Miniprotein binders against q9bqp7. Designs and how they scored, part 6

Target 1, 240 residues: q9bqp7
Amino acid sequence: VPQNWFPIFNPERSDKPNASDPSVPLKIPLQRNVIPSVTRVLQQTMTKQQVFLLERWKQRMILELGEDGFKEYTSNVFLQGKRFHEALESILSPQETLKERDENLLKSGYIESVQHILKDVSGVRALESAVQHETLNYIGLLDCVAEYQGKLCVIDWKTSEKPKPFIQSTFDNPLQVVAYMGAMNHDTNYSFQVQCGLIVVAYKDGSPAHPHFMDAELCSQYWTKWLLRLEEYTEKKKNQ

## First folded at step 15 (miniprotein)

Design Bg10
Fold by ESMFold2, fold request of step 28:
Structure Bg10 (fold): chain B 240 residues (1-240), chain A 86 residues (1-86)
Amino acid sequence: as target 1 above (240 residues)
Amino acid sequence: SPKEELLKLIEELLQSVEWLLKEAEELYRMGDLWYAAWMARMALDFAEDAARLAEETGNPELIRRAKELIERAKELIEEIERALKK
């Protein structure tokens, strides 16, 4: 249990849309700050077991592919993820940005994989947008805020080459989502708040993506875990 | 020696699999069934990894521990998947 609990929601903020909400999704630029990013906090508070397992997975891949083969594999995975996120931002942007779309960017197994999810996504409020928790002092860059099946969510997009256990996803992805949620709810750049999360796992072969929905109760449970990680990070900073 | 390094690797791997199974059980208790299943399947993968390494050493205690973790992971996966079918 964290020593200093803080609520994930802002009681001064409504979760209802209002007339002042912009019709174009928000895209707040990420700025370098002295305060840590969500990913920095999570990276510096990984358990010894998480570190070991990631290293073991890496060594197994190197044994299978060779060192050069693993380097190529990781480069390709990174490129595919980058293209996927670019395509989704393009698809979810207003129509006036359609002229800059690359047709080949929109044609991939990952994009095919998420089509059934995208039909349930509406009311896009933010895309690739920075958030800052002004009280807890951390920042992040979220992928998307939109309604999923009528519920406003922080949405994170993931790529996977096939539907089986994989280590390429972060162990901490639900913590990232709730950290972004808490930050957005306490960021003066946003007039609304979000109570739900969604992690979408898309597959390279086009198989139907998995929508991992996190309701408010589940988000609150992951928020407690995030607060513990942030607390651990803060203590490490005092000793460094 | 190389054999001593392998034994240390297997010990750390077995301990890390135990950690994964505890994390999966916690996710299951939280009601995050998909993520619990994902974590349990990752635990199974690393438990099988540990078993292959342990068999290479011929160390019967390490082989037994790895096979025990494989069985535990399979049981947890089955339990979670039954809950998912509901």
Scores: ipSAE 0.834, ipTM 0.949, lowest interface PAE 0.5, mean pLDDT 86
Fold by OpenDDE base, fold request of step 28:
Structure Bg10 (fold): chain B 240 residues (1-240), chain A 86 residues (1-86)
Amino acid sequence: as target 1 above (240 residues)
Amino acid sequence: SPKEELLKLIEELLQSVEWLLKEAEELYRMGDLWYAAWMARMALDFAEDAARLAEETGNPELIRRAKELIERAKELIEEIERALKK
């Protein structure tokens, strides 16, 4: 049990979006500060087993691809992921920002992969927007807040070149999503609350993306795990 | 020695697979069937990796342990996948 319990949901905020669909998604810039990011907290609090398995995976990939091949692979994965997020931001942004759409960004297997999910996405409230939890002292940059099948979700987009998801991003993805939810729900820059999460894994070959929906109950369970990771991080930093 | 290093690697891998299976079981209990299945499949992949490495050593105990973890992972995957179809 976390020593410093804090709720994921804000009782002062209504679950019902105010009827006015915001015409423009929020895009709050991430401020450079001394406050740790969600990603940093998770990376610094990985278990010995997670670290070991990631290293083993890396070694296997190096054996298969060579050192230079693995570096190229890693660079390509990063670049493809970045381009995919940029393409999604462009797709989900209001039409006025679409005029600068690099059509080449839209021609990817990853974009094809998520088309069926995008059909169920509506009411985009935030895109690439910073969240801050003032009490728990962490920040993050969330990909998207939108309705998925009529439920308001924090959506996190992931890319996978292989049917087996990349191990590094996958262990703590649910924790990342709920960390963003909890921060957003208590960030004064946001007037609404999110109770659900959605992780979408897009595939390079254009095969249908896999949506992982997390309801409020599941999010609450992962929130407890997140709080424990945050406490561990905080303790480690005090001892440095 | 290279052999000792390999044995150590296999042991750590086996322990990490056991950890993954426990995590998958926890996720299953939490009701996150999708992620539980994912973790279990990852456990299977690393268990198969451990089995290959163990075969290279010729150590029958390591081979046995790896094969046991493979079977446990498969059983867990099957259980979770059955639950997902319901």
Scores: ipSAE 0.849, ipTM 0.953, lowest interface PAE 0.5, mean pLDDT 91
Fold by ESMFold2, fold request of step 16:
Structure Bg10 (fold): chain B 240 residues (1-240), chain A 86 residues (1-86)
Amino acid sequence: as target 1 above (240 residues)
Amino acid sequence: SPKEELLKLIEELLQSVEWLLKEAEELYRMGDLWYAAWMARMALDFAEDAARLAEETGNPELIRRAKELIERAKELIEEIERALKK
């Protein structure tokens, strides 16, 4: 149990969209500061077992691909993820606020993979937008806030290759989503609240993406785990 | 020595697989069946890795421990997947 519990939801906010919903999604700039990011907290609080398993996975990949092959593989995975997020931001943005989309940006198996999910996404409220939990003092950059099948969600887009998964980004993904949710719900830049999460796992070969929906109860359970990681981070930094 | 390093690697890997199975069981208890299954399949992958390394040593106890973890991971995966179909 966290020593200093804090609620994920803000009772001063409605979770219902109102009639004055913005026509352009919010995109709050991420600013450099001294408070930790969600990803930094999660990286610095990995268990010894997770650190060991990541290193073992890395060595297995190096054995298969060679040192240079592994460097190229990881660089390509990073670039593909970046391009995927850029493509989704472009697709989900209003037409009048963006220049003509690059055809090469939209050509990927990952974009094909998510088409059936995108049909159920509407009411986009935020894209690639910074969040800050002003009480708990952490920051993040969330991918998307939109309705999925009628429920307003913090949505996180992930790429996955079969059979060579990238372990670290998937392992803590639900904690990342709820940390962004809690931050957004307590960030004065946002006037609305979100209670659900969605993690969309897209596949390079275009196979249908997995939509992992997290309702409010599940988000609350992951929130407790996030608070423990944040407490652990704070304690470790205090002793360094 | 290389043999000592291999034995240490296998021991840490077996312990880490046990940790993964514990984490998968927690996710299962939370009702996150998809992530529970993902975690259990990760445990299976590393248990099979440990078994391959253990076979290189010829150490019967390490081989036995790795195969027991493989079976535990498979049973957990089956249980979670049955729950997913409901």
Scores: ipSAE 0.826, ipTM 0.945, lowest interface PAE 0.6, mean pLDDT 86
Fold by OpenDDE base, fold request of step 28:
Structure Bg10 (fold): chain B 240 residues (1-240), chain A 86 residues (1-86)
Amino acid sequence: as target 1 above (240 residues)
Amino acid sequence: SPKEELLKLIEELLQSVEWLLKEAEELYRMGDLWYAAWMARMALDFAEDAARLAEETGNPELIRRAKELIERAKELIEEIERALKK
C-alpha cells in the first residue's frame, strides 16, 4: 500500500462537461520545471528485469540491423511517432483551427490503422495538453482526452512497426495513462474528470489498430501501482 | 571468459522471463487480459531467445529451464486467449 495515498478521482468534479466548456480542445503548454514528468518517474523506477530486457532487445536489434541500422531504426521510429501524433492532432482538432492539413501527414499506414478507432472518437476536450498534479508533484503531456464509444477517456496513441507488440515504451503504458488521468482530475486548468483510459496501438502496415480500454476499476488498480512508482522515485531522489 | 559471460546473460534472461510471467499472471488476476497477453507473449519471445542462447552453450540445464519457460508462457497465453473469447 502506498504511504502517500491520494485518490485518482476528484469527488468535487463531475464527469459531465460543463456547458461552458469551450468547443476547442485544451492545449496547455508543458512548462519545464523542476517537477518530474510521468515519463521520468517511470524511466527511473524501472525494475532491474525491465532494464535488462530492454537492453537485451536493443542488443538483438543491433545484431540484426547493425549499429548504424539500429540508430536509423530508432530515428525512424521516433520520427514516425512524431508525425503520427501531429497527424492525429490535426484530425482531431476542430476544422477552424486546422492549419493546412499537410495531406502527406494523413497518408500513412498508422493513420489508416486507427481509422476504425477514430470513428468511435468524439467530444475531444484536450490534445497534446500538459497536466500537473500539484499535491503529488508530477507533470505530464497527455496525447488526447476524448469520448471513446461514449465514455470520456485519456487516450494514449502508440506506434508499432512490427505486429509483435514489443515496444520499449509499452511496459508502463497503463501507468502513464492513469498518471495523466490522476493529474488531470486534480489540475485546476481542467474543469472535468476522466474515469477511463484507452491505449491505441497503431500499425505501420495499416492493419487495424488494437484498442485497449481501461475502465474505472482497472484504472484504480493501476493508480495504486503508479503511486508506488512515484514513492520509489521520491525515495531515490532523497538518497542522491 | 566469453562463455562465462554468455552463461550469465542466459541466467539473467531466464530470471527476467520468470519475472515477466509473474507480471502477466498478476495482470490476468487484475482483469487486464489484453496487457496480460502482451506480457506473456513477450515472455515467450525472450524464453525462445534464452533457449537459442542456451543451445549455443550446450548446457543441458539452461536448455531445460528455457524450454520449461517456453511451455509456461504458451500455456498462459492460451489461458488468457480463452478468457478473451468469453
Scores: ipSAE 0.849, ipTM 0.953, lowest interface PAE 0.5, mean pLDDT 91
Fold by ESMFold2, fold request of step 28:
Structure Bg10 (fold): chain B 240 residues (1-240), chain A 86 residues (1-86)
Amino acid sequence: as target 1 above (240 residues)
Amino acid sequence: SPKEELLKLIEELLQSVEWLLKEAEELYRMGDLWYAAWMARMALDFAEDAARLAEETGNPELIRRAKELIERAKELIEEIERALKK
């Protein structure tokens, strides 16, 4: 149980869209660098088992690919993920920025993988937008806030080359989503709040992406786990 | 020594698989069936990794422990998959 509990939702905020402003989705710039980010908190509070398993996975990959092969593999995975997020921001934006980018960015198995999900996404309210929890003092950069099948969600896009387990970062992805949600709900840059989460896992081969929906109750349970990680991070920094 | 290093690796793998199975069971109790299944499949993968390493040692106790974890992971995956169909 966290000692410094704080609610994930703000009862003074509406969870309904603002119908009076059909504008471009919010994109709050990430300008504060001294406040710990969600991803840094999660990275610094991994369990010893998670650290060990990640290292064991890395060694197995190095045995298969060689050191240089592994470096290229990880670089390519990172680049593919970055391109995927850039493509999705472009697709979901009302802007006409495709002419300024390589059109091959949009020709990806990952993009094909999410097409059936995108049909159910509407009312995009934020894209690649900074959030800050002003009370708990952490910051993040969320991928998307939009309606999915009629429910307003914090949406996180993930790439996966294979259906086999991949331990890096997806282990804590629900914590990341609820941390962004809590921050948005208590960030004065936003006038609305979000109660649900969606993690979309896209596949390199174009297979239908997995939509992992997190309702408000599940988000609240993950929020408790996030608060424990944030407390652990804060305590470690006090001792440094 | 190489043998001592391998035994330490296997022991830590087995402990980490046990941890993954407990995490999967917790996710199952929370009702997050997809992440519970994902975690249980990861536990199976690393349990099979531990079994392959244990066979190299010829240590029957390590082999037994790895095979027990493989069975626990498979049973948990089946239970979660049945719940997902409902």
Scores: ipSAE 0.822, ipTM 0.947, lowest interface PAE 0.6, mean pLDDT 86

Design Bg10
Fold by ESMFold2, fold request of step 28:
Structure Bg10 (fold): chain B 240 residues (1-240), chain A 86 residues (1-86)
Amino acid sequence: as target 1 above (240 residues)
Amino acid sequence: SPKEELLKLIEELLQSVEWLLKEAEELYRMGDLWYAAWMARMALDFAEDAARLAEETGNPELIRRAKELIERAKELIEEIERALKK
């Protein structure tokens, strides 16, 4: 149990839209500062088993591809993920034109994979937007806040190449989502809050993406795990 | 020696598969069935990895432990998949 519990939801805020909500999605710039990012905290608090399995996966890939082949593979995965997120930000932005989206960004298996999900996404409130938890003192950059099937969600987009994905961000992704949620709910740059999460796993071959919905109760359970990881990080900092 | 390093690798891999199965069971208890299934399938993948390595050694105990973990992972996957259909 965390020693310094803090609530994920802010009772002074509503998850319902109101007239004072922004009409254009928020994009709060990420500021460089000395407080840790969500991803830094998670990277510094991996268990020894998680570290071992990641290294074992890496060695299996190197055996198959060679050292140089593995480096190229990881570079390509990074680039594909970057282009995917750029495409989604463009598609979901109200200021982009359909022709630019059609011509430049829609030629991806990953984009084909998410089309059925995007039909259910509306009311975009934030895109690629920074969050800061002023009390717990951490920062992050969330992908999207929008309604999915009528529920306002922090949405995270994931790429996957079946059958062999093992990446750290996939393992801890629910913790990332709830950490962003908790920060946003207590960040003065935002006037609303979000109680649900959605992780969308898109596939390179265009197969239908998986929407992983996390309701408020599940988010609260993951929030407890995030608080423990943050405490572990803080304790390591005191010893360094 | 190379043989001693292989035995060490297999032992750590088996222990890590045990850890993955425990994590998958926790996710199942939390009601996160999709992540529970994802974790259990990862456990199966690494258990099969351990079995292939154990076969190279000819060590009956390591082979038996790896096969047992494969079966535990398959059973957990089936249980989670049944819960997903309900």
Scores: ipSAE 0.831, ipTM 0.949, lowest interface PAE 0.5, mean pLDDT 86
Fold by ESMFold2, look of step 15:
Structure Bg10 (fold): chain B 240 residues (1-240), chain A 86 residues (1-86)
Amino acid sequence: as target 1 above (240 residues)
Amino acid sequence: SPKEELLKLIEELLQSVEWLLKEAEELYRMGDLWYAAWMARMALDFAEDAARLAEETGNPELIRRAKELIERAKELIEEIERALKK
């Protein structure tokens, strides 16, 4: 239970959508500053068990692939994830007209995997946009804010290779989403509030992606877990 | 010694599988069935890893603990998957 609870939703904001939404998605620049990112907080508050299991997974992968094979594997996973995010930003941006797209960027199993999800996504309001929680002192860079099946969501795009899960990319995904949501809801750069989350898990082989929807109640429960991680991070900094 | 290092590895792994199963059960109680299933399947994978290592030692206590975690993980996976079909 966190010592200093703070609400995920802003009481000063309406839960109703803004009547005057821009036609171009927001892209707030990420500013270099002294406050920690969501990703850094989560990385620095991993439990002893999370760290151990990640290392055990890495050693098992090295046994399977060899050290050089593992390094190539991880480099490819990183590159494919980056390309996937770039492709989605391009696809979801209304400003992408007559612009020739990189053939490799759009030709992937991950893009095939999400096609059925993208049919249900509309009303894109933010893409690759910075968020800051000035009261709780953390920042993030969210992937997307859009309607999914009519519900406004913070959307996080994830890649997964079947059947070999990449532990580091999955453990804390719901905490990332709710941390971005809480920051957005208390960030003056945004005029609206978001109460739902969506994690989209895309598969390398093109199999249908899993849309993991998180309603407001589930988001509130994950928010409590995020606050504990942030509290642990803050306390760790005081002992430095 | 290498033997003592292996025993310590198995002990850490068993404790970490216990932790994974508790996390999966918490996610299940929260109603996050997909993530609960994912965590439970990860716990099963590492429990099977622990069992293979424990068999190499011949230590009956470590083997028993690993097999108990495998069964606990399988039961949890089945329970979660039944809830997902509702």
Scores: ipSAE 0.821, ipTM 0.944, lowest interface PAE 0.6, mean pLDDT 86
Fold by OpenDDE base, fold request of step 16:
Structure Bg10 (fold): chain B 240 residues (1-240), chain A 86 residues (1-86)
Amino acid sequence: as target 1 above (240 residues)
Amino acid sequence: SPKEELLKLIEELLQSVEWLLKEAEELYRMGDLWYAAWMARMALDFAEDAARLAEETGNPELIRRAKELIERAKELIEEIERALKK
């Protein structure tokens, strides 16, 4: 049990969107603060097994691609991910921002991959928006808050070149999502709360993306794991 | 020696696969079948990697352990996949 337990859900906030929810998605800029990001917390609290497996995967990839080939691969994965997020932000943004859509960004296998999921996405409330948990002292940048099949979710979009997801991004993805949820639910910049998470893995070849839906119960379980990681991070920083 | 380094690598890999299987089982118990299956498939991939490396050493015990982990991973995947179809 975490020593510093804090609820993921805010009892002071309504589960239902108020009719006064702005039609325009929130985009709160990430402030450069001394406050650790969710990503930083997760990266610095990886288990020895996670670190080992990531290194083993890297070594296998270098054996297959060479060192330069692996660097190129990593750079391409990063670039493709960035372009995919930019394309999704453009798609999910209100039509007034559509005039500057680079049509080339929309012509990707990843965008094709998520089309069936986008059909079930509505009520976009936030895009590329910063969240801060004031009490637990962490920040993050969430990809999307929207309704998926009628349930309000924090949505995290991932890209995979291969059917086997990239190991680096996958171990702690549920923790990242619930960390964003918990932060948003207690961030004063947001008037609503989220109870569900959605991880979407898009594929480069345009094959149907896999949605991983996390209900409130599952999110609560992952929240406990997140709190333990945050405590571990805090203790590591005190000892430095 | 290069052989000793390889043996150490295999041992650490086997231990990490066992950890992955345990994590997958926990996720399964939590009700996250999708992520449990994903973790179990990763465990299988690394167990197969361990088996290949173990075969290069000719160490029968390492080969046995790797093969056992492969089977455990397969069984877990099958169990989770059956649960996903219900």
Scores: ipSAE 0.849, ipTM 0.953, lowest interface PAE 0.5, mean pLDDT 91
Fold by OpenDDE base, fold request of step 16:
Structure Bg10 (fold): chain B 240 residues (1-240), chain A 86 residues (1-86)
Amino acid sequence: as target 1 above (240 residues)
Amino acid sequence: SPKEELLKLIEELLQSVEWLLKEAEELYRMGDLWYAAWMARMALDFAEDAARLAEETGNPELIRRAKELIERAKELIEEIERALKK
């Protein structure tokens, strides 16, 4: 049980969008602060087994591709991920705010992969927006807050080049999503609450993306795990 | 020796696969069938990796342990996939 328990949901906020919610998605810039990011907390609290498995995967990839081939692969994965997020932001943004859409960004297998998911996405409330949990002292940059099949969700978009899930990008993904939810639900910059999470894995070949929906109960269970990781991080930093 | 380093690598890999299986089982108990299946498939992939490395050593005990973990991973995947169809 976490020593410093804090609720994931805010009882003072309603789940119903107030009619006064701006029609334009929120985009709060991430401020560079001494406050750790969700990603930093998760990376610094990985288990010995997670660290070992990631290194073993890297070694296997180097054996297959060579050292230079692996560097190129890693660079391409990063670039493709960035372009995919930029394309999604462009698609999900209101037309009135759209600068000249680079049509080339929309011509990807990853965008094709998520088309069936995008049909079920509506009511976009935030895109590439910073969240801060003032009491628990962490920050993050969430990809999207929108309605998925009529339920307001924090949506996290992932890319996979191979049918086998890319191990590096998939560890602790549920913890990342609930960390963003908990922060947003208690961030004064947001007037609404989220109770659900959605992880979407897009494929390079355009194969249908897999949605992983997390209901309020599952999110609450992962929230407890997140709090334990945050406490571990805080203890490690006090001893340094 | 290179052989001793390989034996150490295999042992650590086997322990990490066992950890992955336990994590997958916990996720299954939590009701996250999708992520449980994902973790179990990763466990299978690394167990097969351990088996290949163990065969290079000719150590029958390491080979046996790797094969046992492969079977455990397959059984867990099958169980989770049956639950997803319900």
Scores: ipSAE 0.848, ipTM 0.953, lowest interface PAE 0.5, mean pLDDT 91
Fold by OpenDDE base, fold request of step 28:
Structure Bg10 (fold): chain B 240 residues (1-240), chain A 86 residues (1-86)
Amino acid sequence: as target 1 above (240 residues)
Amino acid sequence: SPKEELLKLIEELLQSVEWLLKEAEELYRMGDLWYAAWMARMALDFAEDAARLAEETGNPELIRRAKELIERAKELIEEIERALKK
């Protein structure tokens, strides 16, 4: 049980977006402060087993691709992920703010993969927006807040080149999503709260993306795990 | 020795697979069937990796342990897949 319990949901906020919410998605810039990011907390609190398995996976990939091939693979995964997020931001942004859509960004297997998910996405409230939890002292950059099948979700977009998901990004994905939810629900820059999460894994070959929906109950369970990781991080930093 | 290093690697891999199976079981109990299945499939992949490495050593005990973990992973995957179909 976490020593410093804090709720994921804010009882002072309504689940319904106020009609006064701007029609334009929020895009709050991330401020580089001494405050740790969600990603940093998760990376520095990985278990010995997670660290070992990631290293073993890396060694297997180097044996298959060679050292230079693995570097190229890693660079390509990063670049493809970045381009995919840029394309999604362009698609989900209001048409009036659409600068000249680089048509080349839209011609990807990943964009094809998520088309069926995008049909169920509406009511975009935030895109590439920073969140801060003032009490728990962490920050993050969330990909998207929107309605999925009529439920307001924090949406996290992932890319996979192979049907087997990339091991590095997959272990703590639910924790990342709920960390963003908890921060947003208590960030004064947001007038609404989110109770659900959605992780979408897009595939390079254009095969249908997999939506992983997390309801409020599942999010609450992962929130407890997140709080434990945050406490571990805080303790490690005090001892340094 | 290279052989001793390989034996150590296999032992750490087997322990990490056991950890993955426990995590998958916890996720299953939490009701996250998708991530439970993903974690269990990962456990299977690494258990098969451990079995291949164990065969290179010729150590019958390491081979046995790896094969046992493969079977446990398969059983867990089957259980989760049955739950997903209900």
Scores: ipSAE 0.848, ipTM 0.953, lowest interface PAE 0.5, mean pLDDT 91

